# Designs tried in a protein design chat: VH-VL binders against Prolyl 4-hydroxylase subunit alpha (phyA). Part 36

Target 1, 225 residues: Prolyl 4-hydroxylase subunit alpha (phyA), of Dictyostelium discoideum (Social amoeba) (q86kr9)
Amino acid sequence: KIFNKESLNQLEKKGYLIIDNFLNDLNKINLIYDESYNQFKENKLIEAGMNKGTDKWKDKSIRGDYIQWIHRDSNSRIQDKDLSSTIRNINYLLDKLDLIKNEFDNVIPNFNSIKTQTQLAVYLNGGRYIKHRDSFYSSESLTISRRITMIYYVNKDWKKGDGGELRLYTNNPNNTNQKELKQTEEFIDIEPIADRLLIFLSPFLEHEVLQCNFEPRIAITTWIY
Key: E = the ipSAE of ESMFold2; O = the ipSAE of OpenDDE; V2 = 0.75 times the mean of E and O plus 0.25 times the DockQ between their complexes.

## First folded at step 22 (VH-VL; framework fv_cixutumumab)

Design q4 (from f3 with heavy chain S30R S31T; at its last look DockQ between E and O 0.30; V2 from the best seeds 0.00; counts 0 for: pae E 12.5 > 2)
Fold by OpenDDE, look of step 22:
Structure q4 (fold): chain C 225 residues (1-225), chain A 125 residues (1-125), chain B 108 residues (1-108)
Amino acid sequence: as target 1 above (225 residues)
Amino acid sequence: EVQLVQSGAEVKKPGSSVKVSCKASGGTFRTYAISWVRQAPGQGLEWMGGIIPIFGTANYAQKFQGRVTITADKSTSTAYMELSSLRSEDTAVYYCARGYLEYYDYGDSYYMDVWGKGTTVTVSS
Amino acid sequence: SSELTQDPAVSVALGQTVRITCQGDSLRSYYATWYQQKPGQAPILVIYGENNRPSGIPDRFSGSSSGNTASLTITGAQAEDEADYYCNSRDSSGNHVVFGGGTKLTVL
C-alpha cells in the first residue's frame, strides 16, 4: 500500500503529497529518462501553447514546455499502440501509477475513478509555466474533470539553483471545497528531483513551474478523472 | 470489443411511457458515459441526455427535462432511458452511445465512439 | 442551450475536396466531433478532438477549427463518402451535448 492514514490526511488537509524514491529502481529511472528524452529528440513532442477555448496562441514566457500525450487502453486510439514499444519503461511507470489510482478507489469512499490521462512534458533552458489550475470541478457536469494530479520527475542531475521547481500554492486545511477556495500567497517549492512523485488535488491547488536554468526538465504528469 | 445492445422495438400509445435498455457487452461500465440520442424519421440527431454509470449522475437536455429519466445498473452494465408522456413527435430511433470527454491543451472534446443499433419507438393512437 | 448550425446539403465531385462547416458559440470553447451516418445505420465517429481519427477512418478525413466554426474536410472524396454528416459539441455551459442539423453530402 502506498497510502497510510497519515498520507491520506495530509492529502486531504494540505491538498498534496510528496513521495520520494517512488520506483526505487535506478535502472528504471534511467530508462524512463532516456525514453522521455528520446521522444523529445525524435520530435514526438509539440510546443505547448495557450488557449481561450479553442483559440490558440504561443507565448514561451507564459508556457514553454513541449508535450506529448500518452494514451493507453483506448479503443479509439489503437494506432497509439505503436508508441508503447518505444516507451516500455514509461508504461511501467504508468502501470505503477494505475495502482495508485486503484488504491484511491479502495481507500476513498465513492472515489470511483473513471480514467487517466498522461502527458510527457519537457522544458528547455528558460522554460516556465505561469500559475494555473489543472481543473475546475463541477458536480453538475455530465462528465467529471481532473481530480488528482500526479507528477513524476526524472531529472537525474538536478541541483539547487537549476530552477524548474514546481511552486505549489497551498490552501487552508479547512478549505477543501473549490467554491470556498481563496487565493493564497502561501506556497511550497517542490524540487523536480529524480524518482519523486507529487500528488495533489487538481481542482484546488494552483501551481507554476519556475524558470528552468537547466535542460531538459522532464516530467510525466498523470491526471486521474 | 465493446458493444452496446439495445432493447427491441416499441409501439406505444400517446400519454404512455417507454423504457429502453442499453447493455454493454464485451466490457463493463468503467471509463465512459452513456448518452442517449434520438432521431426522428428524416430528421437529425438529437441529444437527450447522459449518465455516468459509476456515479449514477445523469444530465438531461433542457427539452426533455422532467420527461426523461436516465438510469444505470452497474451490476448488469445496463443503462436505461425512460420517456414519459409520449407524443407522436417522440416517434424516432433511439440510440445509446458510449461517450468520452478528453482534455487537450487547446480545448476539450466530447465524443461518442460506440453506438447501439438503435431502438425504434413508434407512438401512435 | 447553444446551437450548432450546418448547411443542409453539399456536393462534391469524385476525387475532389469538400469542406463541411459547423458554426456555434460553443465551438469557441470546445472541439467539434463529427459523425457519418448512412441510411438505416447508426452514426459512426469520424473525427474528434478537432483532428483525431478513430481506427478504421480513412486519412482523407480531417478536422479543423477557427473561431466559432469547425470544419470536416474530405480530401479526395470517394463514392462511399456519400452520407449525412453531423457535427457535435458540448454546449456553452459544458454540461450538455448538442448536434448540428446535419449535412447531406452528395458525391457526383
Scores: ipSAE 0.247, ipTM 0.731, lowest interface PAE 2.3, mean pLDDT 87
Fold by ESMFold2, look of step 22:
Structure q4 (fold): chain C 225 residues (1-225), chain A 125 residues (1-125), chain B 108 residues (1-108)
Amino acid sequence: as target 1 above (225 residues)
Amino acid sequence: EVQLVQSGAEVKKPGSSVKVSCKASGGTFRTYAISWVRQAPGQGLEWMGGIIPIFGTANYAQKFQGRVTITADKSTSTAYMELSSLRSEDTAVYYCARGYLEYYDYGDSYYMDVWGKGTTVTVSS
Amino acid sequence: SSELTQDPAVSVALGQTVRITCQGDSLRSYYATWYQQKPGQAPILVIYGENNRPSGIPDRFSGSSSGNTASLTITGAQAEDEADYYCNSRDSSGNHVVFGGGTKLTVL
């Protein structure tokens, strides 16, 4: 369980929450790392794109990761049978993230989650992702939008200087009338260390992945709608 | 099994307003979009706007900005569309529809899977 | 003026295959959705995403896309398939919803 009085207050006031030692199981962490990197090494990931289709332009100066979408049914089983056999330990992680989704539904009034979406992302040396937001809330868009971003890191040998930090911009613009939040650009660099779970409010916190000086940088992201 | 039941046909004079209702049954009203689409006689489909009831804000096609108001009443699972300053060219069938956005690998898909039977609005004189 | 362009009419012989096309720049970024409408009736969703059929839509309906073009294919066309077909997607900005002008399918 991740919510108590202190963690709920931080999420409400700062817009993000960091949980270290999330699984607290080195064997699981190693298996998730191996499964994730094996998907890349076996050429099962695709280069991330900004637009749809074969005529669409891809630009690694914007986003340089390789990705795989992981789809699960309502009974938490991986829908792709070929994929299912190769990511059993990632699926265990996703089961734990579903418990967090259920906590949002239970403790946040009227949260009423609709669905989740999960992506495995692998960055190579030199990879980055420029400043962006995972969703937006706009009266001009009549769509179901991502509300919560949860990022699990599994980079077990990461050291300072390796790069690939997630820069999270913490101005929290949805609270612009408070003087303490009037700084021009505030950010925190979040080290992508193993067994760290980062949770933030998708519509409000811009972020980027700083250039990697190592490979692989592995992150498993689940969005809650 | 979701159904959308619309209010009955209306005959209106130019310059007046019309308010069409759309009551949802058998599904979660709060979490899916309700879109309004009209079709003039012999013409194609035209999206007017919509609302996601849990968020409470409406999105309007540019053509209808300032003339259309879309609202939702979560307690009755009913969406409303009001069109003001009616002209004869507003004579049409007005549909409500349940909409979804589904994300895929390199794009998304917006679709309306359940439609009301339509409300005929005739603006005469 | 529509950001999505469809041929206004297409004919097919009974039992044959027909393609109905939809072109627009927004289809490079967003998937097309296809609706069937018979006279006096509300539209019915027949294809969404790349090639997803709702429950109750026959296997003879399929969708595809490439570049700025989406297609609805009906194999083994039946008399009951005679209808107007509309493509639908988000506009080029992604902020609104837009329909093509519609294609009247005649089964001969």
Scores: ipSAE 0.000, ipTM 0.479, lowest interface PAE 12.5, mean pLDDT 81
ESMFold2 (binder alone), look of step 22: mean pLDDT 89; pTM 0.927

Design q5 (from f3 with heavy chain N59R; at its last read DockQ between E and O 0.67; V2 from the best seeds 0.00; counts 0 for: pae E 12.6 > 2)
Fold by OpenDDE, fold request of step 27:
Structure q5 (fold): chain C 225 residues (1-225), chain A 125 residues (1-125), chain B 108 residues (1-108)
Amino acid sequence: as target 1 above (225 residues)
Amino acid sequence: EVQLVQSGAEVKKPGSSVKVSCKASGGTFSSYAISWVRQAPGQGLEWMGGIIPIFGTARYAQKFQGRVTITADKSTSTAYMELSSLRSEDTAVYYCARGYLEYYDYGDSYYMDVWGKGTTVTVSS
Amino acid sequence: SSELTQDPAVSVALGQTVRITCQGDSLRSYYATWYQQKPGQAPILVIYGENNRPSGIPDRFSGSSSGNTASLTITGAQAEDEADYYCNSRDSSGNHVVFGGGTKLTVL
């Protein structure tokens, strides 16, 4: 059980929740790290890009991560057979995250999640990602959008000064969902330490990845739709 | 596993209306995006519109605006497509499908992964 | 709304590679989705995103994109691949869904 009264209140009032020692299994953490880094070393991750309107571009000053999408079917099976065999422990993590999704369905009335989307991201030294929002949730959408962002970190030797913090701009979760980025100066910095799980409301909270002064910075993000 | 079961074949006269149903089983219907797609004999696929039951709002292709009504009943996990003022050109197989929109770095991806078997609607005088 | 265009028919020899292309302004902003349809059957999703295959779709199917185009490639065409293929995306406004005209693939 992930959610208790306190954590739900935190999520409701602040829009985010930090869970340390999520897996609480050093062996699994190490294996997830190894699998993640191995995917990077094997060139399975590609430089992330940007898109606005009809323009597609790459700019490391804006977004410097390498990413791999991990697709699972409705039965929570990795669709790519080769990938499935190489990231068993990441898949274990994803199964645990699915439990969180299920808890959301149980504790939040009419949440009714429909799917997840997962991204493995690696930053190198100097890498960053500017302020952005993961979702612009609206009743006018063609489909249900991202509602929850879950970021799992596997940075074993991270220390203060290493950079790569997630700067989370805190907003009132009860604010209206707009398709425009809001300016805010209120934020918290979240250290990307190993076995930390960050959960936040995708439509409401902007965030950025501060410049990394270490490498690799590894995170696995799963969005709940 | 989610399945979409559609109502049976219909034969209609010009000027009349037809209402096709699409019942979902094995999932959370309320949060699905249900689209309606038709295909005239020997022709391609044509998107008509869609609905998200939890929102109750439907979107329509411009071609069908004012003539098509898409609704959903969450209690029965059933979506409906009603087409009025039927013409011979409306003779087609009508499909319902579950749609998703995933967000990627270079763009969004809309796709329909589960389809009904289709409902044949024949409009003839 | 914006339209997607694709060649009405293409052919490929058994075991060879074929590429089906879809073109439209919306593809500058959105990924194309590809469906396979055989006679008398409902469409089947074969590629979504840029190059994602649902479970059950053979790895000989792949997707790519460039500019305002998207392509479905079948590497090592099999007899069972003979079908109609449709590309799909949101329109330029993002408010509607559009299909290409379909491509009939013949395997020789």
Scores: ipSAE 0.895, ipTM 0.943, lowest interface PAE 0.6, mean pLDDT 93
Fold by ESMFold2, look of step 22:
Structure q5 (fold): chain C 225 residues (1-225), chain A 125 residues (1-125), chain B 108 residues (1-108)
Amino acid sequence: as target 1 above (225 residues)
Amino acid sequence: EVQLVQSGAEVKKPGSSVKVSCKASGGTFSSYAISWVRQAPGQGLEWMGGIIPIFGTARYAQKFQGRVTITADKSTSTAYMELSSLRSEDTAVYYCARGYLEYYDYGDSYYMDVWGKGTTVTVSS
Amino acid sequence: SSELTQDPAVSVALGQTVRITCQGDSLRSYYATWYQQKPGQAPILVIYGENNRPSGIPDRFSGSSSGNTASLTITGAQAEDEADYYCNSRDSSGNHVVFGGGTKLTVL
């Protein structure tokens, strides 16, 4: 259970929360790390890219991670059966993140979550991801947008100087009438240390991944729609 | 698991209206997109419009603007499509389908994973 | 307009490989989705995103895209693959969903 009066106020006013020692289970953290890196080492990740219609589909000056999509929609409607046995501890993490999704539904009036989407991302030495935003508002009735970003870090040996911090640009999340990209020069750098969970409002907070001086940098992101 | 049950076949006169229902059994109705797709005899699939019940606003294909109304009743988990000013060329099977839009770093993808069995509407004098 | 174009018919010998194509300007920005429809039945989803198969779809079905063209490939075609195949995507405005005209696949 992560919400109380203080944490809800921070999320509403600042747009983000940081939860350290989320699983508080070194064995689980190590297993999740091993599963994540094994997916990369076994060539199960693809280079991340941009909009499929561009002539620069894979451009490491924009983002340099390798990604895998993990689908876990309610019931077994759509599944990746090739991955289920190799990611059981990642699935344990995702079960815990589903409890947070349920907290949003229970505590925030009319939140009414629709689905989640999960990405495993691995950065190599020199990898980065330029400033971006995880969603924009859409006027289409058939369009479902990401509302909450949750990023779980597993980098068990990370030390200051290794790079790969997530730079989170601090916006005022209370301005709900603007649907344009918001930039700010104010930011915080979030160290991608093991067992840290970062939660932020997807439409409001721009962020980037600073250049890594180590590998692998592993993050597991779940978006709530 | 999730199932979409549509209302029965209808025979209509030109100039009248038809309202087809689509009842969802299972899942969270208000959170899914519902699309309406028709198929005239021997012809292809034609998207008519859709709605996400929690948002309440429907979108319509240009061809059907002004003739089609798509609504949803969350209390009964039922979507409706009403087509007015019927003509003989409106004779078709009308499907409802549950859809999803997912964002990827490479763009987005819309897909309809559950389909109703269809409702035959025949327009004859 | 953001029309999706498919060949109306294609044939493949049993056990051989066939590609069904779909062309449209919107496919530069939006993924194509593929549906199979047999006579008297509702369509079923076979490929979404670039190359994701729903549960129950054989791995002989795959999808790909490049530029304004998407393709559905069936390797080792079987008699039960004989059906109509529709591509589906968003139009260039993003406001509407559009289908291709459909391709009748005949397995010889």
Scores: ipSAE 0.005, ipTM 0.510, lowest interface PAE 10.4, mean pLDDT 80
ESMFold2 (binder alone), look of step 22: mean pLDDT 89; pTM 0.928
OpenDDE, look of step 22: ipSAE 0.662; ipTM 0.864
ESMFold2, fold request of step 27: ipSAE 0.000, 0.000, 0.000; ipTM 0.451, 0.473, 0.467
ESMFold2 (binder alone), fold request of step 27: mean pLDDT 88, 88, 89; pTM 0.922, 0.923, 0.930
OpenDDE, fold request of step 27: ipSAE 0.873, 0.882; ipTM 0.938, 0.936
ESMFold2, last read: ipSAE 0.000, 0.000, 0.000; ipTM 0.457, 0.477, 0.453
ESMFold2 (binder alone), last read: mean pLDDT 89, 89, 89; pTM 0.927, 0.927, 0.928
OpenDDE, last read: ipSAE 0.873, 0.876, 0.543; ipTM 0.939, 0.935, 0.844

Design q6 (from f3 with light chain E50K; at its last look DockQ between E and O 0.08; V2 from the best seeds 0.00; counts 0 for: pae E 12.2 > 2, placed apart)
Fold by ESMFold2, look of step 22:
Parts: structure tokens; C-alpha cells; sequence
Structure q6 (fold): chain C 225 residues (1-225), chain A 125 residues (1-125), chain B 108 residues (1-108)
């Protein structure tokens, strides 16, 4: 459903896609928002950080979000029983993202997806994430790497000036001569508005989360390996 | 067990190019990254770039942007590194290595667990 | 090599403990990886992640990190541990790979 001639060409040429009105269901969007924020309000999220054992000022120099990993079994069921009942509408979203994974398998020759990994992230006022790439080379213990990043936003009250845009540094990896490939400061700022799904090629597109002037900023990220 | 077999030594003139091959055996080629690392005589290790064969897009160290091309051929399980506009300071041993990057919420770790034996490239007039 | 700094040489008496250090701002965000290289040979991986040893690496090798510094510790150094040791991590941008300048370990 997401791939047609135009969208496949953009993904190949620019390395990313933006899909608005992904679920197109205001009730589901609100439920996902409420479930996400409730995980934070009930202290079910962990402060993100880059070094173990450091205090939270040091951990926030790189990223300032609170995160939760969501693990599903092969039957698309949340493995954590206590979590399962509190994120049923997030799980519905993940089922929809699995359909996109299946589209990649169907339309990209030899894509052959192996697994997904999902993170809920909540940023507070002042939170940011410095420029980074989601994949450089390999992956977890299965000797594979993240190939596709999919980010779903639920920030239903977001308005211009609130910050928290995802700055996506754009260079089309498939149209660039490798000897002429350069990291440029060309970018677009992607507003984290509700029901927006951002899809990009993990190994090449650098990005950052600009400082938030609002809270919560909620994003649900699924990586395809 | 995975092995990386590199092409043989080469002697080149300044201004020419060299293309070094790295053939993987005993594993799934597309399941990991291939990095290229060089070492000039008496010097340290220097990362040049790498490729994840599934995507076919390479990543290069800034120093080598515009001179190096890294490619992969999945059908032969072979990666290539081509360095152009050779200079005498490009005289080095060129290694390929299988690389992994493990992700955590508190950091990540990049490592190269299998190395080729190296390809000596000598650039002399 | 300006982003990861290692002392160029370190000595240890046979059977004693030695630490080889690696410093860089990126090490606060990314783990250091350690390689051993003997003359005329390719590097071999000795420590990755927090303190993981590949199969075949003796348990006298260990790794640690604190702040912007990573350390490779060899407890009870043996003659065969004499080699060059390189730390390796992602650069400060997180997009590239960088090696330290290397440390020559001499076992006395």
C-alpha cells in the first residue's frame, strides 16, 4: 500500500519517504498517544544514555529522551506480560508496520527481512538527540544490520515553534557516484506531527532531533533488519 | 568458518589506480559489513571505509573522499577497494575485514573479527 | 588518529599487570575495541563491547572504560603479549571509524 511508482522512485532517489495520515484514525492516534505518555508517567521508561553508570547530566549530552524497548514474539505478541495490556494500540501500530515490512520483501529484490526492533521514545522540554546514523555496518548477535528506519509520530498538539523536528541530512545514496559521494549540509526538517510515518534507509541518512520546546515529544521507531 | 582472501601484491606508478579484491568464503556475504583498513610501513592502522553489500552503498573516511571507491559483488561474495591518483604515501598494506556494530540504549560497539592477510601496494616512480 | 590518543609505548615486567589507555571524547558515547598486532601479521581482535573476549583470547585480557578513557588490561603479562595494541571506535560524529595511534607493548 505504500509503494507505487512515485514512492519507490523517491525512496530510491532520496533515501526517504514521508507518509502522512498513516493510520487515518483519530481514535487510534489518541489511544497510541495516551498509551505512550502513560508509560512515561508510570515510570516504565528508562533515561536514554550512551555510557553505563554515568549520571543523567552526562547521559543527556548525546540524547535526552526516555525509552522503552518493545519486544514481540514470532506471533506478533508482546513478550512482556505486564506491558502487553498497557500498549495494545501501540501493538496495533506495530502490526501495521509489519505490513510495510512485507511490502519491502515483496517489491525490493532479495530484501528478505529477518526481524524488527521497536523503541518507544519520549522527549521532555529541552530534550534533543545529536546528529547520528542509525546504522553504520553490522547489527545485533544475528550478524545483520539495520537497513530501514521507520518512525511514527503521535504529537497531536504540535505546532510550528515547538521544536523537536527531525533534521534529516539528505543525499540520495543510489544516485551518487561513490567517488563523488560527500556528506553535505543539505537537510530537511521533518515536523513530528501526529500520524506521520517517516521511512528512511538506515545506513546512509544522518539525522538529529532538534531541541524540544514542548513535552511530550513521542516517537515510535521500528528498524527492519 | 569465514575467511577473507585478498588479491596479490601490486606495484604501481604515481597517478595510477589500484583495485584490491577481498573474497569471502565460508559464510553469508551479505550479512555483514566489509571494512578496508590500511597500514603504511612502520605506521598505525587507518580506516578507509566500508560497505554493507545488501545496500551497495559505501561509507568513506573523509581523508579518502573522492579517491576511493568501495564496491561489492554479491554473486561472487567479493568486495573491492579502488584507490585512484596514487601517491608514494599510499604505499601500504591494505586489509579487508568483516565488521559488526552492536547497538544498545547505552552505547554501541564496532569490531572487526575476521581480517584478510593484507595486500601490499607499492607506489614508486 | 587525532581523535583517539594512545601512549606510543609501554613496558611491563613478565608476570606483572599493565594497562594500555585510549582517550577520546567519542569514547563517552561508544565502546572501544582493542586489537593486537604482531610484526608481519594482520591485527587480531582481543576485546570488544564492554569486556567481551573472542574465543581463543586468554582471560588475562580485559577491557574497561570510564568517561572519555578506555583501558586494555593484561594481568600476568606473558612474553607472547609483546605486540602493538590499537584501540578503535566511532569518531565524534558517530559516522566513521577511527583508530588510535597504537601502543607498542614491551614485555621485559
Amino acid sequence: as target 1 above (225 residues)
Amino acid sequence: EVQLVQSGAEVKKPGSSVKVSCKASGGTFSSYAISWVRQAPGQGLEWMGGIIPIFGTANYAQKFQGRVTITADKSTSTAYMELSSLRSEDTAVYYCARGYLEYYDYGDSYYMDVWGKGTTVTVSS
Amino acid sequence: SSELTQDPAVSVALGQTVRITCQGDSLRSYYATWYQQKPGQAPILVIYGKNNRPSGIPDRFSGSSSGNTASLTITGAQAEDEADYYCNSRDSSGNHVVFGGGTKLTVL
Scores: ipSAE 0.000, ipTM 0.481, lowest interface PAE 12.2, mean pLDDT 80
Fold by OpenDDE, look of step 22:
Structure q6 (fold): chain C 225 residues (1-225), chain A 125 residues (1-125), chain B 108 residues (1-108)
Amino acid sequence: as target 1 above (225 residues)
Amino acid sequence: EVQLVQSGAEVKKPGSSVKVSCKASGGTFSSYAISWVRQAPGQGLEWMGGIIPIFGTANYAQKFQGRVTITADKSTSTAYMELSSLRSEDTAVYYCARGYLEYYDYGDSYYMDVWGKGTTVTVSS
Amino acid sequence: SSELTQDPAVSVALGQTVRITCQGDSLRSYYATWYQQKPGQAPILVIYGKNNRPSGIPDRFSGSSSGNTASLTITGAQAEDEADYYCNSRDSSGNHVVFGGGTKLTVL
């Protein structure tokens, strides 16, 4: 089991959970870092943009990351086969994250997850991402939205002052309903240190990436749907 | 293997209503979107609307807004499509399908990977 | 509202390559999905995403996109490929789904 009672309680009440030394394998961490950075160096990532409906735009002052979606559909994702061969260690991480998903399915009544999606994101010096939410419930939604956000960091040389922290805006522990979500100025800054896994409730917690004073800032985000 | 089993053929009079069921088996139900698509004889596919059972909220194509009601019963893993004020033009095969939304580098992709066999609804005086 | 348009019919000689094209404003923002339908049968998903094939779909099927268009390509058409092909995507609002008019493919 990955989660104990305390962890689940933390996630339920606070909306987030931080797990350090997630993989606890320095070799794997380094390999994940290398694979991630190599994807960037090989121009496999694209500049991220902003979306509002069908409207798309790019503004580095708002969002400055480069992203790559990682699909692991074992059935027929032809384009991802080559990717899978070059990111074996990232896939190892994703396998571990899948265990987390499965555990959620087991411990949360009627969770019934349907899939995960993973995004590799790289920030360069000066990069940031303004305050945003990963998920919104809508009556017009075609499918279930993101319910859990998992961010894994591989920044092995990060130190205080380097920037790039994830500022997580905390919610009232008694407010676990999106409809009752109130604006809050309370937050915690989460250092993007290596082998840290951040888990939070996608619909409830706003967050931002503070300006990076180093590069590359690498994070692998997996959403549970 | 996930399957969608639909109710049997219907023959209806103009002005009446029809309710078609779609029961999911062999997998999860509540978290997936169930779409309804119809096809008139010799015509193309037409999306009518869909529902996410876990939320109980449905969305509808504009053409059918106010005349179609899509519901779901999580306890029985069954989705329903009710079409009222039937007219001859509503004669068609009605399909339910499981929907997916996935994100890619340059856009989103919605696709329906599992389909029912269809329910023939005939509207005739 | 947005719509998707397809040629109503195309032909291809056995073993040759054919491309079926779908056009619509929503395709600038969303990937097209392609379905195959044979007479008396429910549609079958053949291509989705960038160029994904579900299990059981032959590798001769491929998808591509450009601007406001998406294309389904069959490289080396087989007799069994004769069917109606529909493109599909989210509409301009992103909250609804739209189909093309369908393309009848005849294999000669």
Scores: ipSAE 0.589, ipTM 0.853, lowest interface PAE 1.2, mean pLDDT 90
ESMFold2 (binder alone), look of step 22: mean pLDDT 89; pTM 0.930

